VH-VL binders against Uncharacterized protein AF_1118. Designs and how they scored, part 40

Target 1, 158 residues: Uncharacterized protein AF_1118, of Archaeoglobus fulgidus (o29147)
Amino acid sequence: EDFSMDAEQLAVVLLKNTISNLEMSNKFVEILDNSGSDSVYQNLWGVIYGALAVMAVNNEVTTALLDEVSKSQELSSKVGDAINSLGENSTVVFGDVNGSKGLTLILRKESEVLQNGSYPYSDNETLSEAYARVVAEFTSRSVDFIVKLFSKIDEAWV
Key: E = the ipSAE of ESMFold2; O = the ipSAE of OpenDDE; V2 = 0.75 times the mean of E and O plus 0.25 times the DockQ between their complexes.

## First folded at step 18 (VH-VL; framework fv_rolinsatamab)

Design X5 (from X4 with heavy chain R50G I54L, light chain Y91S N92Y Y94T; at its last look DockQ between E and O 0.03; V2 from the best seeds 0.00; counts 0 for: pae E 18.6 > 2, unsure alone 74.9 < 75, off the site)
Fold by ESMFold2, look of step 18:
Structure X5 (fold): chain C 158 residues (1-158), chain A 122 residues (1-122), chain B 107 residues (1-107)
Amino acid sequence: as target 1 above (158 residues)
Amino acid sequence: EVQLVQSGAEVKKPGSSVKVSCKASGGTFSSYAMSWVRQAPGQGLEWIGGIIPLFGTANYNQKFKDRATLTVDKSTSTAYMELSSLRSEDTAVYYCARSEYYWSGRNYFDYWGQGTLVTVSS
Amino acid sequence: DIQMTQSPSSVSASVGDRVTITCKASQSISSWVAWYQQKPGKSPKLLIYDASSLESGVPSRFSDSGSGTDFTLTISSLQPEDFATYFCQQSYSTPLTFGGGTKVEIK
């Protein structure tokens, strides 16, 4: 029943997933750089705008749903009850400053897992070593990517 | 069906400003570019600039950059063009025109407003 | 700026004639060209975009060809409703620019 041990296992899984996502992002940037084409970065602005357009349509759908909820006294009351329940239970859900419960417990356990050099990520790396590696590479590649992407923003509209 | 309805004709003195509106209906306003194109009597078409409602970002023909201002009001699906320091050669029909394709500046104008005649005369 | 040089400036033609209008770009614009029809007192109407795609409701007698710098609009068999002014437009870069227009008139 020890939630702190379950939270530690959850923290390990979340860290492995984060590391994997950063590795995938770094590979994506590497593929773009190896494409050999400046137009790839220019066309990425088009893809980014397309994704934002889809999000704008989704927001219109969400707004219509919220309008329908606002017209129903029963549904509006259920939303209000949920908000009040969250506020009344905020320490249980979000946790305290010491990280003894809620989401702050999970964040504290992630920090503790990273400080413990015994958790493996692969045969050759601990979780902390892998995380440091992917963050350093992600930072470097993100700077290069951002410079290349924004160097084409003046051309994106055309 | 997409419709673009512009404000009415205007007569202006040299040195003044004009602001033309273009209200869009029947489509998604925020995901397309809205451009302004003018046509002097008996002449061809001249692009003034375009605006992207989603971001509020405007791009101008450098010929007009110091005199034209493009804005949008997303809540009313209305685009505006203001042209200042008017001269007699600014006499033209001013059109708003919507681009169906926004990606990388593929701005083909699939819908046009009815046009707004602006006459600049002493 | 990319200049679009359109020719001829006018064409006198009869119903049933084949009409060809050309536009030449001052630099390569790939296939990013559109063609518009404008009747007197009306706003322009999009006919063809991306140098191949007919807008909905446009008769199949309208076609275009070209890539790079040279583009043509062809009306294979002129109809009475086709007497109008036609414009090309490049969308490769800003400022967006139009050809000078070709007025197709009754012979």
Scores: ipSAE 0.000, ipTM 0.471, lowest interface PAE 18.6, mean pLDDT 77
Fold by OpenDDE, look of step 18:
Structure X5 (fold): chain C 158 residues (1-158), chain A 122 residues (1-122), chain B 107 residues (1-107)
Amino acid sequence: as target 1 above (158 residues)
Amino acid sequence: EVQLVQSGAEVKKPGSSVKVSCKASGGTFSSYAMSWVRQAPGQGLEWIGGIIPLFGTANYNQKFKDRATLTVDKSTSTAYMELSSLRSEDTAVYYCARSEYYWSGRNYFDYWGQGTLVTVSS
Amino acid sequence: DIQMTQSPSSVSASVGDRVTITCKASQSISSWVAWYQQKPGKSPKLLIYDASSLESGVPSRFSDSGSGTDFTLTISSLQPEDFATYFCQQSYSTPLTFGGGTKVEIK
């Protein structure tokens, strides 16, 4: 796999690809707007990352929760701070162009597993399709991690 | 400035194949999706398919699924579209077009190649 | 597939005229519509996306409206450089589909 893009660019691409709930995304944007942090929009991947994290729960409770957060300046500010913190630590979280750590490391390892036949293919899918599936599954399974990370950062700013 | 530069015009016989290239510059090739859209003379636009360079995965219009093949060379930031079993009705200008990377296919095209005329005639 | 029915197919107008182009989707596409301008021998150019966002560098005389199935592109005051063919496009689902186009010609 090609890891020539930086961690933030990779994050944007991967996370954008998983966004499907526009309504929830818009709500998250509202939260960020309320946060009073201008830097959240300078880090597009951060916004997408946050949206993905929230959307991953994707239930009726999530919508109610987002509404509550959006109505709270304190909570909105915390979310904004969390996004900024993630932005400042993008290399740690998403990795580097060499795939030596973070998400890029995971992707590199997944690619390696697929290439050596250690990962089973399904429905006569191509290697590329299998890779995409693995990435999608990883992203889905990493939701808890993302949420926990956000929570941890939130707690740090309390 | 983002630019998409396509290969030159092609004249092909029915039943043959054509491969059109699209070289991207001025941006991050793997950060976007590359689609191919064709336009028959005096007609509208028809989406053939799109590819995500990062993953190398392509999504095709079912109409072209059996004849179109999308590929990329990330090292040269070049996208390719091959269309096989050419017919006279395949005569059109073929465009590569860049879009934001969305899984759902919710894409619009902010940059276009200059187009490649493919003429299929006996 | 989602069909995008564009009307009119052509319109003759003069500089300064208000021009309205309509696009109807065969099903609801929310606000996932984009508009393009294409001049003869040139590639399409993105004007508006997501039924409200004006592409950078596009004059403010271009605007759009609509949601669901009915969408409208409006040129408030036609300029000489606006004579071209315009296309709508749905980005709601694949396969992506375009309207048939509207050629804006000089009267």
Scores: ipSAE 0.010, ipTM 0.580, lowest interface PAE 9.8, mean pLDDT 77
ESMFold2 (binder alone), look of step 18: mean pLDDT 87; pTM 0.920

Design X6 (from Q1 with heavy chain S30N R50G I54Y D100E, light chain A50D T53R Q55E N92S Y94T; at its last look DockQ between E and O 0.04; V2 from the best seeds 0.00; counts 0 for: pae E 17.7 > 2, placed apart)
Fold by OpenDDE, look of step 18:
Structure X6 (fold): chain C 158 residues (1-158), chain A 122 residues (1-122), chain B 107 residues (1-107)
Amino acid sequence: as target 1 above (158 residues)
Amino acid sequence: EVQLVQSGAEVKKPGSSVKVSCKASGGTFNSYAMSWVRQAPGQGLEWIGGIIPYFGTANYNQKFKDRATLTVDKSTSTAYMELSSLRSEDTAVYYCARSEYYWSGRNYFDYWGQGTLVTVSS
Amino acid sequence: DIQMTQSPSSVSASVGDRVTITCKASQGISSYVAWYQQKPGKSPKLLIYDASRLESGVPSRFSDSGSGTDFTLTISSLQPEDFATYFCQQHSSTPLTFGGGTKVEIK
């Protein structure tokens, strides 16, 4: 497989750096429950872990944002609608299983960088951890990419 | 109510392959992880692998990576596990088990199929 | 791979007894432990996940404690329907692994 990262690994890379998995998961579940849309669950890992996680590159901002969203029925509904909208276009934004486009393409390229030794491992760091770190740094620096992802969600909220 | 219904018992010869199905009903299918777990007679549970129907990509226990193939048919909400090059040691009850989609570190199974006995005997 | 060592392999108890089952992980797994109940000829049933969260519909007599490497499932007062085999499972990392099981039998 050209894209060596599975769906869960992708989610981990997107979220792992600063926010606890449990905390984020609980918040997402709350938002989804409030959204009133069953279809949002169909795109949970691809859109929620992808879109919302990428939108909030700062841990504290992410937590605060999700808290506010979860407290508002209107905002939860909008997030649900956004997720559904992104679901239809998830491949464009997040990529495909082959890593040929979107975020998965970026991840594949970062993986290649690691494999080529262009990015050093920290002491006692696993490949997955190194990969996550590189991707996180890249994502944080990629303003255009973040804006694009955010725009897709933002447009869906309108 | 979520239900997982598996195909019937199989009797196979060594070296052959078996394909077990697991049809899900109730709830959603695509966004949950479907895993396969087997249990040899009188033994514990062993995780074979898991698949996320939405993407169709699977994770495998390295022990089974070369012999197990997980697939799904989203149109019928059915998951499949094929195990090739069967050995007598593969004799076990095979379960499909659904997990909520969490991080890989949170894969616990809240719904189980009824199990499929696969007997490998010459 | 993370090994889950479960003990005891079997325990004889009476209705009303307090039953304790332990599970030791070969490495730190935080609180990522699930517990299952399995009756003969039946599929496992989820009891507890994340080492402290009861699955919906599970009686409160079931509880779990522990973090890191040592975990304990406790049945505060054994009921007739609780005679079964119990398994722990780590859900910290792949491959997912289970304990060897503990059979709770009638004394």
Scores: ipSAE 0.000, ipTM 0.580, lowest interface PAE 11.4, mean pLDDT 78
Fold by ESMFold2, look of step 18:
Structure X6 (fold): chain C 158 residues (1-158), chain A 122 residues (1-122), chain B 107 residues (1-107)
Amino acid sequence: as target 1 above (158 residues)
Amino acid sequence: EVQLVQSGAEVKKPGSSVKVSCKASGGTFNSYAMSWVRQAPGQGLEWIGGIIPYFGTANYNQKFKDRATLTVDKSTSTAYMELSSLRSEDTAVYYCARSEYYWSGRNYFDYWGQGTLVTVSS
Amino acid sequence: DIQMTQSPSSVSASVGDRVTITCKASQGISSYVAWYQQKPGKSPKLLIYDASRLESGVPSRFSDSGSGTDFTLTISSLQPEDFATYFCQQHSSTPLTFGGGTKVEIK
């Protein structure tokens, strides 16, 4: 039979992928900032940066979005309609807010893996350290991007 | 079913390098660690290092850090171990072995290759 | 590095005997020990992982016990096919390390 990952193993792989995507996003923003081109920064790369930010969602943002779905009976019922063909209700797939089953179990396991200081990301960093580094860099670069964007909008009025 | 097939035996001179291949089939290649473990004649097992193909990131036993290189070719599902500056004490059977979670030490080896004898003499 | 001290180095036993193999870790490793069987001329085969979980197809006569630093593998009733060398391995941290092995000889 095919090999199957448990929830913790899947969480580790997904966290490593998320960290890698954030590293690429941070590097791409650095390239945009170093280009010095106002037109590239204002129109094309602003749209590309926004798309990359959506793709590089950390588990905290994903958990918050799943929490909003679990709080809305309308959103939960739309998901439930799609799942009924599989013989399961919406709580089986998405799980509950405390992460005991479904997708929220995976996200809770990701949080638990990040709290575990022994998982390595590289020779010099644990998963927790790498995640903290890339989030801090992403946050800082997002602020710098927004400041530059609005500065260029103000210049367009002059 | 997961199967690991290694390249054939090698005879090498001291100071040279050897590159052993390990072709995987029947499972997910990119998301699990591929480790290399050696066994000198009549001796126990020694972990050389491991690599996760998806990330291309390798971790090495410090004993081998300056001589071992682990790589993967994702398109052929093949892992490689290269050991340079060979010495007579490097004579051993070299195994590739698949594990989950190679980075945290939660790596036990559920599938093993058949082994590749590397002999270093004269 | 975590050293795994395995004993005995060899044992001679008869079919039907109970065989016990021990491993001691130089530091606490919780339950993160695995056991392997290696027959002559063959690669190692996983028997037990995560302190008591038998790999698929492994006979129930194989069991382990222990936590922290002291671990045992037990073969409750030795069979002719159990002639092999057995290794413990810690998977708590890198570098991954193995015990020195125990050769089980059937007399």
Scores: ipSAE 0.000, ipTM 0.464, lowest interface PAE 17.7, mean pLDDT 70
ESMFold2 (binder alone), look of step 18: mean pLDDT 88; pTM 0.923

Design X7 (from Q2 with heavy chain R50G D100E, light chain S30Y S31N A50D T53R Q55E; at its last look DockQ between E and O 0.03; V2 from the best seeds 0.00; counts 0 for: pae E 18.0 > 2, off the site)
Fold by ESMFold2, look of step 18:
Structure X7 (fold): chain C 158 residues (1-158), chain A 122 residues (1-122), chain B 107 residues (1-107)
Amino acid sequence: as target 1 above (158 residues)
Amino acid sequence: EVQLVQSGAEVKKPGSSVKVSCKASGGTFSSYAMSWVRQAPGQGLEWIGGIIPIFGTANYNQKFKDRATLTVDKSTSTAYMELSSLRSEDTAVYYCARSEYYWSGRWYFDYWGQGTLVTVSS
Amino acid sequence: DIQMTQSPSSVSASVGDRVTITCKASQGIYNYVAWYQQKPGKSPKLLIYDASRLESGVPSRFSDSGSGTDFTLTISSLQPEDFATYFCQQHSSTPLTFGGGTKVEIK
């Protein structure tokens, strides 16, 4: 029931959820960056496991569904049937190239919302300001962490 | 190699609380989920709950949700289980146990602590 | 909650015997079962996970079978070190639950 809610209203809700997920991702990168290293192999495994965990919590809706599905085989089967049906109806769900329906419509509306500086995220930030902040923080911390990780890999393998 | 070392045995009075620690070494503490499992004398195993150190998210067996508190201290790689309002039937060995793949729904325990005997008696 | 019904509760056997232990889940759990061995005074030790995968260092005389609701652990030829209590565990959903245990004793 993608079309029972105004696409702009849905885009605002999804952007707030995306920003929250990116804030969690930034906290995860910070934890990995500040963790002591016992060995390069275990650090690499920690990064890979952590990246999968971050992707699992990038969206509150997806995370809630994943948690509920993981608790029950019955729900797993129903979700599996829904995923197969989604594959058969992927154009209806994902939309067209012009962004007039489906997910592409939502992505276009998200871009439009971000261009509008009046949508609030918190008392002192708009959605645009919050998104720019979390993306800049994520980019900077990810680069710093990757540089440190590759430096430790080089040292361990030499 | 991963090792889980638990705090020592405790003798407690009914109505009090106990806090058992589990120190992880030989691995990255924040990358795994930690569970607590108890075993009453001569009996089977009972899952109390689990916690993901990265997010601090704890999932409890409903039986214990009002009395159990799971926490982690990432700076010391230590997990804690606190059980309040102790009763004589809480007398058991309490284990911490690690799982690698929390979000895949695969919570089998490849490493276990040595166990902490908690005895509740007047 | 998913109940794991394990049987028998005990079995008396000799070195070299074949021992079979069963677990039945109260609902389907795919292959999300693990088996543990526990010796007196010790913590459990993982033997098999996901209904077919032996943990590192576990002898090949341990095997399991099953899917859905019915699972079996088999020890093809008992050795002196195999006398212990065995538990099954489901990890399909929380709360995680264990079977009641099967004590394998020397005859």
Scores: ipSAE 0.000, ipTM 0.466, lowest interface PAE 18.0, mean pLDDT 70
Fold by OpenDDE, look of step 18:
Structure X7 (fold): chain C 158 residues (1-158), chain A 122 residues (1-122), chain B 107 residues (1-107)
Amino acid sequence: as target 1 above (158 residues)
Amino acid sequence: EVQLVQSGAEVKKPGSSVKVSCKASGGTFSSYAMSWVRQAPGQGLEWIGGIIPIFGTANYNQKFKDRATLTVDKSTSTAYMELSSLRSEDTAVYYCARSEYYWSGRWYFDYWGQGTLVTVSS
Amino acid sequence: DIQMTQSPSSVSASVGDRVTITCKASQGIYNYVAWYQQKPGKSPKLLIYDASRLESGVPSRFSDSGSGTDFTLTISSLQPEDFATYFCQQHSSTPLTFGGGTKVEIK
């Protein structure tokens, strides 16, 4: 993601990216299911979100790619292996307390956008309000996703 | 193929209790929340409550909180709904319905049981 | 609780007709609306969720639009198998609530 954009442009990109990440998360669950490895669910969703947040800007293209991956056992397996491999690289994905890299960097930038954006977006809400709404939804969905992952882990032992 | 198969029709007296079962097959059980929805004759749909099998915790419609009890048996992939202190207005078809996991309880239902008619009559 | 007001309660239509059903929420629910089809003696069938997401296997003649409080289900060209009762449902918050239903009948 290009953080050299102005606040309004970044807000739009982050808003779209956040929505895209929600969509991609659902697809990744499918991919992980197809991977044939239950251990992939033991890796935190943050690995998935971090990778997607960094790599995904175009929702349509990314979704299309993930769809193709999910249809392939081989590709799903590769993605699963990659996630497992990245599981130990938490600093790169999640970042640090200073927000210098990974998800922490993104969150820091999101905070800046929320503070600076104020122009109307849709249905009498500002871009900041819209972004805040999506961020709240993203957080809620993240918790839901964790519960889902936990359920998948439990299923592996039943 | 995902299937939800419910127990048979029940005829009950007012004041009694009924327990309806819903056995899930195809897919996984603990990965999905199970809700119960009823429909009185010629009427709309009413959500009773839902349960998250992995935790065994249920979320109830306040209207039924004191009378409905939702449980699950993970070993048999079966969900149960017990409704006590039955009244004539409880006469309805009761459905079990599956949804994706959402801790927030924001569920929509992609699979439904065939329904169980519960008739409450003196 | 969030009330879902569905209209009309019934509509008479012919094969090939465009059918529109509306659902109004008592408060803002973003896009968290699902639509179901129910035929006599059968269980409801999911058609659409999140207001715009078509369930797998559902014909493309079914579509939904709306956000906030006003939602619309559209059947672009009614088919013989589409005569049924349709329900909206909000999946924004508990308790989950349904609209009163719309019966699509043969004219």
Scores: ipSAE 0.028, ipTM 0.651, lowest interface PAE 2.8, mean pLDDT 78
ESMFold2 (binder alone), look of step 18: mean pLDDT 88; pTM 0.922

Design X8 (from X4 with heavy chain S30R R50G, light chain S30Y N92S Y94T; at its last look DockQ between E and O 0.03; V2 from the best seeds 0.00; counts 0 for: pae E 13.0 > 2, off the site)
Fold by OpenDDE, look of step 18:
Structure X8 (fold): chain C 158 residues (1-158), chain A 122 residues (1-122), chain B 107 residues (1-107)
Amino acid sequence: as target 1 above (158 residues)
Amino acid sequence: EVQLVQSGAEVKKPGSSVKVSCKASGGTFRSYAMSWVRQAPGQGLEWIGGIIPIFGTANYNQKFKDRATLTVDKSTSTAYMELSSLRSEDTAVYYCARSEYYWSGRNYFDYWGQGTLVTVSS
Amino acid sequence: DIQMTQSPSSVSASVGDRVTITCKASQSIYSWVAWYQQKPGKSPKLLIYDASSLESGVPSRFSDSGSGTDFTLTISSLQPEDFATYFCQQYSSTPLTFGGGTKVEIK
C-alpha cells in the first residue's frame, strides 16, 4: 500500500474528528450563552473546580505509582526501554522538517487536504468549508462566553 | 454499539485457501486494532494476528506468518483474514476481535465477531 | 512466547458456590492479563482487563487478583448464567496468548 495515501486518509479522518469536536464545543457554548441564567456560569466554575480537584488526586496517585515503579528494577527497566525506544525512533514518530514521516507527515497532509478544498465533510460541505465555518463560529462565541464566565467568578462560591 | 459481523461457514480441501470477512459497524474515530483468533473444536484460543485499519499495518503470530494475510477495506469497514495451504488442523472457528490500539501491541478484546467455522477435510 | 497455564481445566460447582480459576504465566506479564467468558456456540466475552478493571456491565461477583506470573479469577457466588468456559489472556508481549480454559459445570 501507498503510505502517503494512507497518511492522507488519516489526515482526512483526523480533520473530520476535529471539526466534529469543535461543532460540539460550539453547540455547548451556544447553549450556555443562550441559557440566560447566571447560575449556569457559577455552576460551570464548580465543575471546573471539581475537575481540577480530580486532577490533583490523579497526580497524587500517579506519584505514588511512580514511586513504586522506582523501587522495582524490573519496572524501571521496562520504562527505560520504552523511553529508549522512543528516543531511537524519534524521527519516525515525530517526523522531520520535510514532513516526510511521523507526525510532521500527518500535519503536512492535513495542510494539503485543506488547501485542496475538494474533500467532503458532508453532502453539502467540504472539509475546508466546514473547518472555516466552525473556527469562525468558535472564535465568535468563545470571546463573549469567556467574558461572561469570568464575570461570574466572584459569585461562583457564594 | 460496536458490532462485528463475519462471513459464513466454509468447507475447504487441504492445500486450498480461505478468506474470512469481518464487517465492523458502530465504531468511533479512535484508533483500534482488528485481530483474528481461532479456536479448534473443544480447544483453546489462538491468536493469528492483528491489523490497524487506518494504517493497514499487520502483525502476525510467527506460527501463521507464512500462511496468513490480513487486509482491510476501509471504505466498507471490513477486515479480511486469508489463510492459505490449509490443513486439517486448521479446522476451527475463526473470530475477528477488536481491541484498543497500543503501540506496545498490548491488546485485549472488547468486541468479538460471531465466529466463522472453517472445516478442512478431504 | 509466553505460555499461560490455566487450572483447573474443569470444575463442578453449584449455584452460590465460590469458584476460583488460576492462570500462571511462564514469565512476568505485570498486570497485562484479561479474562473472558465463553458460552457454548458463542464468542468470548471480556470480563476483566489489566488484572483489576471490570468491564462495563460485568457483575461485581467477578473479580481477579494477581501480578507478575500468578493470577486468579474469582466468582464469589456462582449464578446460573455463569456456567461457561473461562479463559485468561496475556497482552504483555506478542504473540498474544491464552490460557487453556476452565469449564465451569453444574455439579
Scores: ipSAE 0.009, ipTM 0.596, lowest interface PAE 9.3, mean pLDDT 84
Fold by ESMFold2, look of step 18:
Structure X8 (fold): chain C 158 residues (1-158), chain A 122 residues (1-122), chain B 107 residues (1-107)
Amino acid sequence: as target 1 above (158 residues)
Amino acid sequence: EVQLVQSGAEVKKPGSSVKVSCKASGGTFRSYAMSWVRQAPGQGLEWIGGIIPIFGTANYNQKFKDRATLTVDKSTSTAYMELSSLRSEDTAVYYCARSEYYWSGRNYFDYWGQGTLVTVSS
Amino acid sequence: DIQMTQSPSSVSASVGDRVTITCKASQSIYSWVAWYQQKPGKSPKLLIYDASSLESGVPSRFSDSGSGTDFTLTISSLQPEDFATYFCQQYSSTPLTFGGGTKVEIK
C-alpha cells in the first residue's frame, strides 16, 4: 500500500537500480582482482558473492553464471549449495511462483520493460543495451572471481 | 530426460479429500516451479496453483484457495496437491506440470505428468 | 484475472489446409503467451512460448504472431498428426489462465 506507482514505472526505476548495482559489483570485483594478495577480502567476498548470485534472480544473469560455473565441477557444487541454502531462507523476499508479489513480480516487470526497447538508460544506450552490456561483463568477471576465490578457500582449508 | 510420474486414479466420496503426488526425476527439483492443472471431462484446462520448491512459496488460484494445499518434499523430489471438501464438479484429470524457472517468473509448462483421474461419486 | 478468449471453438479442415487460431487477452500480456497441443487421453504438449519461440522438436509449420492482447497460432500446411485440440495460455499474471480450446478436426 505504500506504493501507488504504476508497476511498469516501478520496474523501470528498479531496473536502473539493478544495472547500477551490477556496475558497482563489477567495479568491486575488479578492485578485488587487483588486490589478490589479501586473502581476508577474497574469502569474505566468496561467501557474499555466492549469496549475491542467488539474490540476483535475473534469469539472464543466473543462467549465464551457471553455464560458466559448470566448467568447474567443484565450483558448481559449491555455488549450487549456496543457492539452495539462501533460496530456502528467502521466500518472503522472493515472492510467489507467478510473479504477483515480491521479487518475482519485479523480475517479470523488468523482463517486460526490457522487451520494450524504447526506455533510455543514458544518452547512448537504451535499458536493453545497457543491461546486455553489464550482464555480459558481470558474468565474465564473476566466473573468473569465483573460481579464483574458491581455489583460495580450498588452500585455506587444506 | 525429465519425467513427472503421478499417483494412480482415485475414487472419492463427496466431502472427502484427495492428495495427488507427482514425483520428478531426471532434473533438479529445487530450481523449477511445479504447478497443478485440472481438466474436467470434455472441458478446458484450469490452473489450481503452483509452488517453487527452493522458496517453498505456494500461490493459488483464488477459486481453490480455501480447499487446495500444495506442498513439496525436496528430499524425495515429490510435489503434492491436496484438495478438500470434494464435490461432483471436482471430477477431473489432475496434472502436475513443470516450468523452467528463469527467475523472471515465466510459467509455461514444458513437462507434464501423465495425469491422475479423480472421480467424486455421489 | 486475465481472461483468454480463444476462437474458433472448432475447425473442420483437410490435410494441407492453413489453419488459424486466435486468442485475445482481456489486458496486455506483452509476449507472455504459450500454445499447447492435446490429443485425446494425453497430456498437453508445449508448442510455442514467448509468442515466437518454437519448442524443440516442434515442426516449423507451427508459428504464432501478435503482441499485447491479440495472438494467433498458424498451422501453415495441416498434417494428419495435427488433428488435436489447441490451447493458449497466458503467464503474465496470476491466476494462470487458458483459452477455451480449439478442436481441429478432419474434413
Scores: ipSAE 0.000, ipTM 0.494, lowest interface PAE 13.0, mean pLDDT 69
ESMFold2 (binder alone), look of step 18: mean pLDDT 88; pTM 0.925

